# Designs tried in a protein design chat: VHH binders against Exosome complex component RRP4 homolog (RRP4). Part 24

Target 1, 322 residues: Exosome complex component RRP4 homolog (RRP4), of Arabidopsis thaliana (Mouse-ear cress) (q9zvt7)
Amino acid sequence: MVMRKLQLPLSQTQKVRFERAIERLQSLSSSANSDASVIVTDSIPVNHDDAFLKGHGTSEVDGELLATVCGVVERVDKLVYVRTLRARYKPEVGDIVVGRVIEVAQKRWRVELNFNQDGVLMLSSMNMPDGIQRRRTSVDELNMRNIFVEHDVVCAEVRNFQHDGSLQLQARSQKYGKLEKGQLLKVDPYLVKRSKHHFHYVESLGIDLIIGCNGFIWVGEHVEVRDPMAIDDQKDEEMISSSSTGKEQSHIPLETRQTICRIGNAIRVLSNLGFTVTLEVIMETVNLSNSKNIDIHDMLGSEFHVVVAENEAERRRTKRKK
Below, E stands for the ipSAE of ESMFold2; O stands for the ipSAE of OpenDDE; V2 stands for 0.75 times the mean of E and O plus 0.25 times the DockQ between their complexes.

## First folded at step 11 (VHH; framework vhh_6qgx_2)

Design g6 (from e4 with Q99E; at its last look DockQ between E and O 0.43; V2 from the best seeds 0.54)
Fold by OpenDDE, look of step 11:
Structure g6 (fold): chain B 322 residues (1-322), chain A 122 residues (1-122)
Amino acid sequence: as target 1 above (322 residues)
Amino acid sequence: QVQLVESGGGLVQAGGSLRLSCAASGRTFSYYGMAWFRRAPGKEREFVAAISDSGDSTYYTDSVKGRFTISRDHAKNTVSLQMNSLRPEDTAVYYCAAEPYWLFGYSEYDSWGQGTRVTVSA
């Protein structure tokens, strides 16, 4: 586990505690064959009797599998690869990503994805506000700004790579679209593991959490997905409320806002510590902050970072014993 | 409660640029989302731009998108609004605001500055 150097000022006591926590975490990682930190030219233990596939960041030299990059050894079935530390987002088809619209062009939106290349969301690949799957018309093209404008936050799926290296995005499902009434967080993509579940609804808190593969994470008020079939009856003109019309923004309860901020800060703390960002760890961190009666803003302080590190060390220790 | 002081307003010709600054008092600046509002003569106060507590997220009203940029300096406890390609319709008193629990698409600001006047001549 390559722990990031904490850029927060620590007291002497905090420093000692933090160092101990890190040592514990490292000891736990080294014992786990699968998560060993490696540097270039390190030998990666593989069973030669078993068929293995060499993946990214590895090279076979003289019968040994060597790391060609600094990172963490990952094993997925027979595949052995090294996940680089601070690696840029490596897109795969099917990835759920969160992005920011940077340009509205003809029939397409350009989307920032925390990647070297931009995403492209075609009008034809976008779920229309009316929920109807139909051929896009010239009128739809003229009204693209009513769907997304610059700086809007969007969730989409990676469909394909374009010839120019850009990513073709799709947002046809109701799960995808414009994200509002929340926070966008940026973490290093390597801290996000691909999972079957990138959309999380925390019912008890009334929040949606989207952990994008690209390291963009959305935390927001839960949005109920309306059954497209139910759209017939209620002209709820209200949903297309373009953020621009002074319409009375529905009141978000203070508690909900606080919850979103607390979750956001938890993610920031985890990111700062270089911990993998998962729903489980996020909630653990949130619960820790609550159990310790830490103010939301104080979560970003040195003490809570140390406490989170200590807690994570203990959590991992206990899990290993089970 | 955070005290806010705006500066940088003035007279500018259409097509010109101005940079507004807002200085926040206190140690808790980094915990607040920040925003700019404006009030034109005879009109109600309207949202212009916002930036998250971390600075990672920004939001703009449609009329200023591509022309205005909001930024913040945590070290200096300041938020800035770079205004380019100014138009006569941008003439207003601009106000800085702070939100302890800032969210995209929602604002409940509890701290306001006194405002700085921006006049754009035709």
Scores: ipSAE 0.429, ipTM 0.791, lowest interface PAE 0.9, mean pLDDT 85
Fold by ESMFold2, look of step 11:
Structure g6 (fold): chain B 322 residues (1-322), chain A 122 residues (1-122)
Amino acid sequence: as target 1 above (322 residues)
Amino acid sequence: QVQLVESGGGLVQAGGSLRLSCAASGRTFSYYGMAWFRRAPGKEREFVAAISDSGDSTYYTDSVKGRFTISRDHAKNTVSLQMNSLRPEDTAVYYCAAEPYWLFGYSEYDSWGQGTRVTVSA
């Protein structure tokens, strides 16, 4: 099990508690490669009676071989080195991704996905209501901006790889498209496992959660599934759009905004600790913050990180005994 | 609500530059989205620019794009508006605004400064 180095200042007692929790987590991982995962300053076991070669990510200090990066220890013949984990997304066709629009062009949008190339969403790859194009559809930049503008958050699917290294995206279902009234969380992609279900509705809270395969995660106010008719709305100066449905103006209650923020902070804590991010673990972390009476503004502090690590160690111990 | 105090207004010739500053008080500044609005004489208050809680996303009304730059400093709890290539049409009282727990695609400002006057002469 590989964890990111925690970069928060810890008191002496917090350090002891945290190191104990990490030791327990490491002891619960697969014993077939228990010395394969290291964090910075970990001692890498070697037989000093045998010759060995120091490789990338290692340094010898006082007769001990130490890791200088976080990663997986590799041993090839006499060579010992640390292979770092990739922090960038490795795309696969069919992946559900969340991204942020960074460019509006004539017939396409470029989307940031935490990949070494951008995603490309073509206008022709969008969900067109009722199978008919709107009257006066244009390739003009202003018409494209009626759909998405820079900084808009979008959900899409990876359709294919372009020859120039960019990703072809598609959004041909009502579950894809523009995301509003929420937060975008960015975690390292290896913390997200591909699964059947990346879209989650937390009904008790009225919150949508989208866990993108690229490590971008959306947390927002629930959006009703059925959209009666598509109407081209002009974008308002305050970056808020209004529907022509004639409903009274309403706001997101402060309590809902706080809930979204608490979920976002839980994801940030899990990311800082290097834990796999799933709906179950996110909600357990949120519940832990409530049961410990941790205010939203204190969730990113050292104590809560330690508490979460301790809780995860106990959770995995209980899970393994079943 | 958070207390907001603007500064940096004044008189400037067309084509000139001015930098507005807004100081915020509060423990939780990093959770606030910030914006500048302006009110010209006899006009309704209009949006000028906004910046996300993290500072990663900035938004501008079309008439100021490329001329104005919004920025924030979390260490000093300030938001700034750099105004270049000023026009007489930019003459207004400029207001700093804040909203708690910033969200993409949603804006509801609950805190406002008293305003700072900017006059751009022809």
Scores: ipSAE 0.725, ipTM 0.879, lowest interface PAE 0.6, mean pLDDT 80
ESMFold2 (binder alone), look of step 11: mean pLDDT 81; pTM 0.833

## First folded at step 12 (VHH; framework vhh_6qgx_2)

Design k1 (from e4 with S57Y; at its last fold request DockQ between E and O 0.62; V2 from the best seeds 0.00; counts 0 for: grease 24.5 > 24.2, SAP .691 > .668)
Fold by ESMFold2, fold request of step 13:
Structure k1 (fold): chain B 322 residues (1-322), chain A 122 residues (1-122)
Amino acid sequence: as target 1 above (322 residues)
Amino acid sequence: QVQLVESGGGLVQAGGSLRLSCAASGRTFSYYGMAWFRRAPGKEREFVAAISDSGDYTYYTDSVKGRFTISRDHAKNTVSLQMNSLRPEDTAVYYCAAQPYWLFGYSEYDSWGQGTRVTVSA
């Protein structure tokens, strides 16, 4: 786990509380691993009586070994180096990603993914919901805009790498595609761990959460997808009756928008603190904001960041006692 | 609850420019998506431009792309619409609208100003 420097103004009491919480978190981490995080120009302890080899991210100045990048000090044999934290996504085939459309072309969309190059989603890489692959017709820019426009948020998976280094995306199942009525959160990719479960439904709140491997996270209103293959005459009659209320289902109550915003702010706070972002930690942070009666508009303030750090230190201490 | 006050309307010759401004009340302006709509004589209100809460994402109806620019100033709690190369068909009452807790893919607005009239003469 790598802790970030908090970039908010703190009062004197907040500084003491925050530093104490960080010390507790570092102590818990040190019992399992060395506490080796550094920033540029930090001195890296070495035994000058033993030979050492300076590696990537280090420089020797006046007999001291200094970090030249931010990261985690690694020591292997005689080699001392700083392993930098990747601010950008390192893709793997099959990764679930969230991205934002930045270009609409005749047969493709370019998608921002927090990668050194864009993702590419071809029209041919999208499957029809009815389960049969329909041949896409030749389309102009307007027809492509019937599917996605600039700034649309999409969920897709990494299919392949192109010769120019761009990522080929695909959206071959119903769980992928356009995301609407939600927020897009951008965190550093190292705060997200690959898992089997990147799609979450928080049923008590009516919220979908998608934690993309690229560090892009979606929080939106839950939309129940009706399976077209399950429709029959009886369900069609019920569906016709229900369609008269579809206008009411299209709007988002203010309470739901507030809930989405609170979850988004929780993710922003966790990101600012450098904590790994999981469903569990997100929801605990949301619950903490409610139990402390923290208004949504105050969640990004210094006090709540300190409260979250303190709570995480206690949560990890309690978990360690098991 | 939020109060929206438009200004900057008036009479202008075709090819001219105007800058509309919308002042928003409240300290939560940074959580609002903002938009401009217009109602031409004898027509329904139509979308013109929108801007996200952060200001990072802007949206325009096709007829104004390249001519109109929406922007916002968080320090002044204002949203502006710079209208260049004005045409007679841009004649309308322009309304500022606000969406609390802005979301991608959501285009309903809860609060509206009273409007400012823009007249573009031939």
Scores: ipSAE 0.768, ipTM 0.903, lowest interface PAE 0.6, mean pLDDT 80
Fold by OpenDDE, fold request of step 13:
Structure k1 (fold): chain B 322 residues (1-322), chain A 122 residues (1-122)
Amino acid sequence: as target 1 above (322 residues)
Amino acid sequence: QVQLVESGGGLVQAGGSLRLSCAASGRTFSYYGMAWFRRAPGKEREFVAAISDSGDYTYYTDSVKGRFTISRDHAKNTVSLQMNSLRPEDTAVYYCAAQPYWLFGYSEYDSWGQGTRVTVSA
């Protein structure tokens, strides 16, 4: 685990503690055959008796699996690949991503994705509030700003690569769409592993967590997906009409905002330490902050970074013994 | 609750410039979204501009776009509103507002200043 050099000032005591924690973490990774750091041309141990799949950053030469990139060997079932330490987001069709609208253009929204290319949401691919799949009209085009405006945050799925390198995105109204009342965090994409579940509902906290493959992470107030079937036709007309009237934004309690911030800070700390960002680790970090009575405003301090590193070392140690 | 103190208001001629400042009390300024509102005589309070906690995102009402600039100084715990090309319709009491733990898509503010008067003479 190539741990990032912590860019925080540490006291001498903190430095010693931190270094010790890092050493422990490294020792745990080395013992686990699966997290070995490799350089180009290093041989990756594989059991030839067992069927394995060659993944990214590997090449078979003379019966040996070699690393073709510098990084960490990862093993997922039969798949062996090398994860590069500075890996930029590599989009794949089907990826769940979080983005920010940067431009409202004709028949499309441009979306920042923490990628060298932008995403594109097409008006034609948007699920309209009326749920009717119809050809988009000039009126629909004029009303694009009622759907998304600049700085809106959106959750979407990568559907295709465009010829210009941009990503075609699909926002799904019920599960994926406009994100409100939350924080958007940016982490290095290599800290996010692809999983079957990128959307998490933390019920105990009333928080939605979306971990995008692109390294954008959303932390926000939970939004109950109202079954479109349960939308009593009568109230939707009033909601459309009330969109012009100052949508009395529902008040978010201070406590909820604090919770969102605490989770956000946890993610920031994990990112700074170069830890893989998962729901489990996020919650562990949040719980740690609570158990240690760390003020939200102190979470980004040096001490808590050290404590998180120590805790992670211990957690991993304990899991390995089990 | 954070205390907010506005300054910089005054009389200015149309086409002139003015810089408003708001000083926030406390040590947690970096966690606050900040905004400016204004209330013209006989009118309701309206949104003018906002800035995120980090300063990375700014928002403006359409009538002030291109003329007004909101900024913040973390070291000084201040938010500023640079107002250029002022118009008589910009005459109002300007209020500073603060939102603890700033969020995307949330526009309510918990703390308000007393306001500073801006008068633009034709």
Scores: ipSAE 0.887, ipTM 0.963, lowest interface PAE 0.4, mean pLDDT 89
ESMFold2, look of step 12: ipSAE 0.736; ipTM 0.887
ESMFold2 (binder alone), look of step 12: mean pLDDT 83; pTM 0.855
OpenDDE, look of step 12: ipSAE 0.760; ipTM 0.902
ESMFold2, fold request of step 13: ipSAE 0.752, 0.756; ipTM 0.895, 0.898
ESMFold2 (binder alone), fold request of step 13: mean pLDDT 83, 83, 83; pTM 0.848, 0.847, 0.850
OpenDDE, fold request of step 13: ipSAE 0.886, 0.886; ipTM 0.962, 0.962

Design k2 (from e4 with S57Q; at its last look DockQ between E and O 0.71; V2 from the best seeds 0.54)
Fold by ESMFold2, look of step 12:
Structure k2 (fold): chain B 322 residues (1-322), chain A 122 residues (1-122)
Amino acid sequence: as target 1 above (322 residues)
Amino acid sequence: QVQLVESGGGLVQAGGSLRLSCAASGRTFSYYGMAWFRRAPGKEREFVAAISDSGDQTYYTDSVKGRFTISRDHAKNTVSLQMNSLRPEDTAVYYCAAQPYWLFGYSEYDSWGQGTRVTVSA
């Protein structure tokens, strides 16, 4: 709910429109109750007759308590502090994450996840590319680069935490693994809400969308449409068939590439505005760009950001329940 | 299809720096992801670095990671490769390449420059 400062050049008219949209969003979210959200230099109400303790994100100037960071004011006993919105991922077991391989080691890969430490994917914690789960051998260790190399984008699940703070990952389901022919988007993790559904297939467009709990989001071409070994609920004879697909389609139709880019730009706009990123909001933003005849490259411009903010304010107004 | 012209190549001592530039022609520059490739004498052309059409994502081959920086300037329609801590094995002809509606892991590049030679002396 905290509105980010828009760092784009705005015309005078755009500034007025944007400010009005932001005021409407703030009013709809907190009109009846005190708004605890603050930005740098906001005054934080405190009773000076009572003792209080200054905490993180606060500073006292001329008898007024000021916020020194953006966030939410929290009050515990006599302590007043500002809880900053997290720019880094806070892992939970079972999280679906997207990451980038940064090291290929003897029995493991290190994966960058927007966390304080790397994720670790052990060879033993994934399906083999041939689709057969078997005891790992020294030959498999020598073939680590046949599975992942540095810079590969991967989808995995958080299995556990090591006591040194690193994350143990696993990829023992056919829905996990290497991602290619798409875009990796990075948003602040607090813009992603954990849900039961982080994998999305937009069938009408032929697009896969993976919204990682760590704020890494993948948008890519849906692959393996013609593979008879694809997962089929009625025909699950090997339960390992996704890794057995050996053919790779090298050409991607221009229309599909344009669609991936438009979805990616929609995510970038939502991230820049500080809106929660969900499939519904992403697709609504894409549809808005089409209905307004906004070219893909113009989506990152100031006007479309203002249009998206205005649309979100109106959407929340009409969905208000009384 | 976009027209690409590289510049900035030359002779440099090991440990030195060099900045390559690639000028692009056309109103559609914002649609293109950009990459640098290189070809050492007698070897195949290899990937060096790439930057997305928006400029917010960059990728590097392992041998140049931390030493080379790719960047782009949408106002000037240019992409640059800042090459630091150069080694003799970086000696090659460097090519600028463009891919419309850039995707990670999609290696089809529609437009190529003529190349600029970089020689790193021991």
Scores: ipSAE 0.368, ipTM 0.643, lowest interface PAE 1.9, mean pLDDT 78
Fold by OpenDDE, look of step 12:
Structure k2 (fold): chain B 322 residues (1-322), chain A 122 residues (1-122)
Amino acid sequence: as target 1 above (322 residues)
Amino acid sequence: QVQLVESGGGLVQAGGSLRLSCAASGRTFSYYGMAWFRRAPGKEREFVAAISDSGDQTYYTDSVKGRFTISRDHAKNTVSLQMNSLRPEDTAVYYCAAQPYWLFGYSEYDSWGQGTRVTVSA
C-alpha cells in the first residue's frame, strides 16, 4: 500500500488519528508481503551489519537509507531499491478502459486514455446503432459526429497496439460506448487492479460503475442495454428518425445525482489515501459516509479522510481474522 | 438554488482579452458544476465552457478551444472565464449557470445569472 501524503490540512487530533490508522494499515501489509511501501524521505530499514547495495530510489543520508521516490521497497540479495509505483497506465490487450474523445478524424476517433499515447477508435470497429455489421459507408463517415464528438466519454476495450504506439480500441454496443449522465474520475492507474469485472451495475442504487484499467473511472446512471434483437420490427422505424431531434435530455432525479456524487467523492477519498479502488471498497466508503450522516461535500474534508483510513484499517484487520 | 452574478463584460477590440467572473451566493458552491453560455444577437443560447464541481474537468465548445479558459475559486465561490484572442463572433451576452451535483453529459442547469454583455469590435 503506497501511502500517499495526505495533502489535506489536519488538526493535531486528526493527525494523530491518521497516523495511527496508517500504522495499523502498514502493520497489516507488512505481515502479508515483505515489501513495504515508502514515500520520499522514508527510512528504509537495513541491517548495517550486513553489506547491502543501495539501488534505484534510495539514498544514504546520515547513515540511514532513505527513499528518494515513492514506491515499494524491494530486496534482491544485497540490493535494496525502491520500485516506483508507475503511476502510468500500462496497457494490455483486453483491458477495459474509459477515455475521452479528443478528436474526430476521418474514419476514426482519437481518445485520451490517461496514457502517453492516445487510443484510436475506428469507425469500422464500432457497433453501429442499427446493430448491423456492415461495411462502413461514406454516409457513415459523414455521420461520425453523431456517434462521438469531442469531449465525449467512452468505454472501450484495448484490442491492439499500433505501430506508432497508439492503442486500437473497440467499443462494444452492449457494454461499451458513449457514457452520459455521470462523472468521470481520474485516479492513478496503479490503484486499479485488473479484474474479471470492470463493469459494475449497482442495482440497489441504479448506478453503473466502470473502473477502467487506465485509471479513468465512470460513475453514472444505469443505462439499460436494449437487446437490439428484442426490438420488435414494427415500432423502431420511428425511433431511428427521432434521434436527430434534440434528444430532450431526460431529467435526472436529484437523488440519483447525489448518489453519483457520493460515489464519486468516495472514489476521490480513496484515491487521495492511496487505497486500491474496488467496488467493495467504494461501497464500504459510501456506506460509511451514509452511516455517519456525512454530507456529500464534507466527504472531501479532512475528517472523513481520517475516518475512512480508520475504517479501512479495521476492515482489513477483521478480514484477516476470518 | 444559488444566485449567480456575472461581471467583467465590456467593449474590447478584436484580438483583445477579457475576463468574466461569476459570483455564486451561498455556502454550497462546491456542490455545483459551473458553466458559461452565450447568446449572440439573433442566435440561440449556446454552450461555451463548463467546469466540474471539483474543478478537475473542463469542457469547451470547439470555437473557443485554445482561446478561452474556465476556472473556479472555491474560496471565493467564483467561476471565471478568461477570454483571449477575442473575435467579433464572440460578441454576445454571456451567462453563468450552475448545476448541482455536476454530471457529464447532462445539460440541465438549475441556476442562471442575468448575463454580462461582451462586445468585440472589428
Scores: ipSAE 0.604, ipTM 0.825, lowest interface PAE 0.6, mean pLDDT 87
ESMFold2 (binder alone), look of step 12: mean pLDDT 84; pTM 0.866

Design k3 (from e4 with S30R; at its last look DockQ between E and O 0.71; V2 from the best seeds 0.65)
Fold by ESMFold2, look of step 12:
Structure k3 (fold): chain B 322 residues (1-322), chain A 122 residues (1-122)
Amino acid sequence: as target 1 above (322 residues)
Amino acid sequence: QVQLVESGGGLVQAGGSLRLSCAASGRTFRYYGMAWFRRAPGKEREFVAAISDSGDSTYYTDSVKGRFTISRDHAKNTVSLQMNSLRPEDTAVYYCAAQPYWLFGYSEYDSWGQGTRVTVSA
């Protein structure tokens, strides 16, 4: 199903393997699904001896309750319904997000976040050195372009919802700001769970991973100080120290770029298969590519998708056992 | 290692148009970021335009914005530069460049073509 939508060519043996892995995952999901997520035609578990009311997104076929839309199963008393998954991000205040700048204006940037409206990052919502701000009460568009330009990737926090539905962002910590020397991956937001930790450092590889609540994921070269904008409400000393060290070289070894690409391809495969994306699952998929001797250039091929699906089915089966 | 071959250069009158093409080798083209640079007589090589591996991000130097368009074709393993409203100051040798395993915020290029000459007459 997934391979047909992505139009990957499967050999007959690969089709059998993939279908078996998917069937196994669906069976395990029915018995252990804590998120109650479903796709169209999934069977929704109910007690047939008890009365229940069929709600939105469900239908009864051949004595089984089936989902008619993709979504999350919810149960209220006797009512069973499916709340549809959004193809776009559903923001909450405090969310860590990754986005791409699409417009530079005089005092703000618009940022693409996979939301029904763009995010807005105001100049005033970033850490600016007070010396620069004090000497200039207004910023022309050239000064704005010294900070961000179109296509720059940024990490920010959701601050507020505006009355018009637009999303106000802020970047008032050294961990936020411009992201450089990395890849941006876009997955459906429901594949990312809100958690305590969205910033990850893979120390063995020297790689930063930021899993945005909006489904945008950053994989990049580790930045020891995380000072991409030289803006920090907490410390002006970093600005002065950075200026005294001079301009740094921008070269990235090919091996580091290859490592970033391998992690990115792992995320793409997990997204194509509809699996929840976490640091653990990403790194397991990377390790699987290495153990199976799958070259970076072959990771998006049919065989690796099948191998990842099989591995996930076995991983979930093992976790279900006592 | 990677071979890049430019074509489409020539002589054109001011206000005219040209399309440059760059053929790239290999099945790994989808991982390449691609760019065009140019060298005018007596000047250093300068950036003109770049396109990400997916084609979703494009970048232009200010002097060509609105006049030049970079694009890529994954089926043909080519990148193109459509140059419109040409001016005499666009006269240069144009070079195709490639960055394997393209990254946001990284602008160094590992491989270069031989160049194709563009001359714009007043």
Scores: ipSAE 0.683, ipTM 0.861, lowest interface PAE 0.7, mean pLDDT 79
Fold by OpenDDE, look of step 12:
Structure k3 (fold): chain B 322 residues (1-322), chain A 122 residues (1-122)
Amino acid sequence: as target 1 above (322 residues)
Amino acid sequence: QVQLVESGGGLVQAGGSLRLSCAASGRTFRYYGMAWFRRAPGKEREFVAAISDSGDSTYYTDSVKGRFTISRDHAKNTVSLQMNSLRPEDTAVYYCAAQPYWLFGYSEYDSWGQGTRVTVSA
């Protein structure tokens, strides 16, 4: 667990609590894998009697090996180096990612992915609203802005790497596509673990949660996937025509917006603390905020960060005992 | 409900620049999406620009792209609209709007300022 230096002002009492929590967390992690997370200027224990090689992210100062980067200490034979936690997103084929459209070009959308390279959504790879797999026409090309415009948020799957290093993305109609009525959060990609499930529906809250491998996380109102087959032939003609009329954006209740914000803040807190972002931990944090009657606006304060750290230490402890 | 107060409007010549400011009341400014709208004489209110709660996302109507810049200052609880290369067609009353618990793709605003008049002379 790479403990990020909390950039929040802590009272003396909070500092003590936080330090204790971190110590507990570290003790729990060290029992599993010896690789100690370090922050800048942390001393890295080395046996000076044994010949060691200084690697990346380390510097010897006054006879002590210090971390010069935040990361995890790695030891390979005699080599001691710090692997930077700010690991850039390393794309893999099949990754679910969340991105933001930055450009509408001919037959393609350029998508920001929190990566050095942009993603590319091809018009040809898009499932058209009509659900019909057909060759894209000039009319389709002209209507590209009806699908995505600049700054739209999109969920997609990484399909391939292009020769120029860009990522070929595929948006899928039912699970992947334009995301609306939610918040986009950015966390360090290393805080997101690849799993079988990156798309989560929190039924009790009516919320969709998409944890992108690229560290972009979407929290939004649940969108019901209309079974394209259930679209009775008759009503679909009217819905296509009504898409041009000012989509009366359905009012989202304040409560739903608050819920989304609370989840968002939970994720922000977790990110700030350097905790792995999972549905479980997010919900735990949300529940904690509710149980302690923490106002949404206070969630980003120092106290709640400390409380979350304390809670996480306890949670992990109890899980190990089971 | 947050109170919004616009300032910075006035008379400017075509090609000139103006900076509008909107001050929001309260401690929860960071949770609000902010937007600028304008209403020209005889026309309906139209969207001009928006900025997300975090400030990471900005949106513009096409007619102002490249000329207008929306920004926010969390410390001061303000949102600004830098307007460059002003045109007579930019003449309007400009309104600041706020959306609590801001969401992408949600365009309803529940708080509005009183507006500030911008007049661009030929």
Scores: ipSAE 0.571, ipTM 0.816, lowest interface PAE 0.6, mean pLDDT 87
ESMFold2 (binder alone), look of step 12: mean pLDDT 84; pTM 0.851

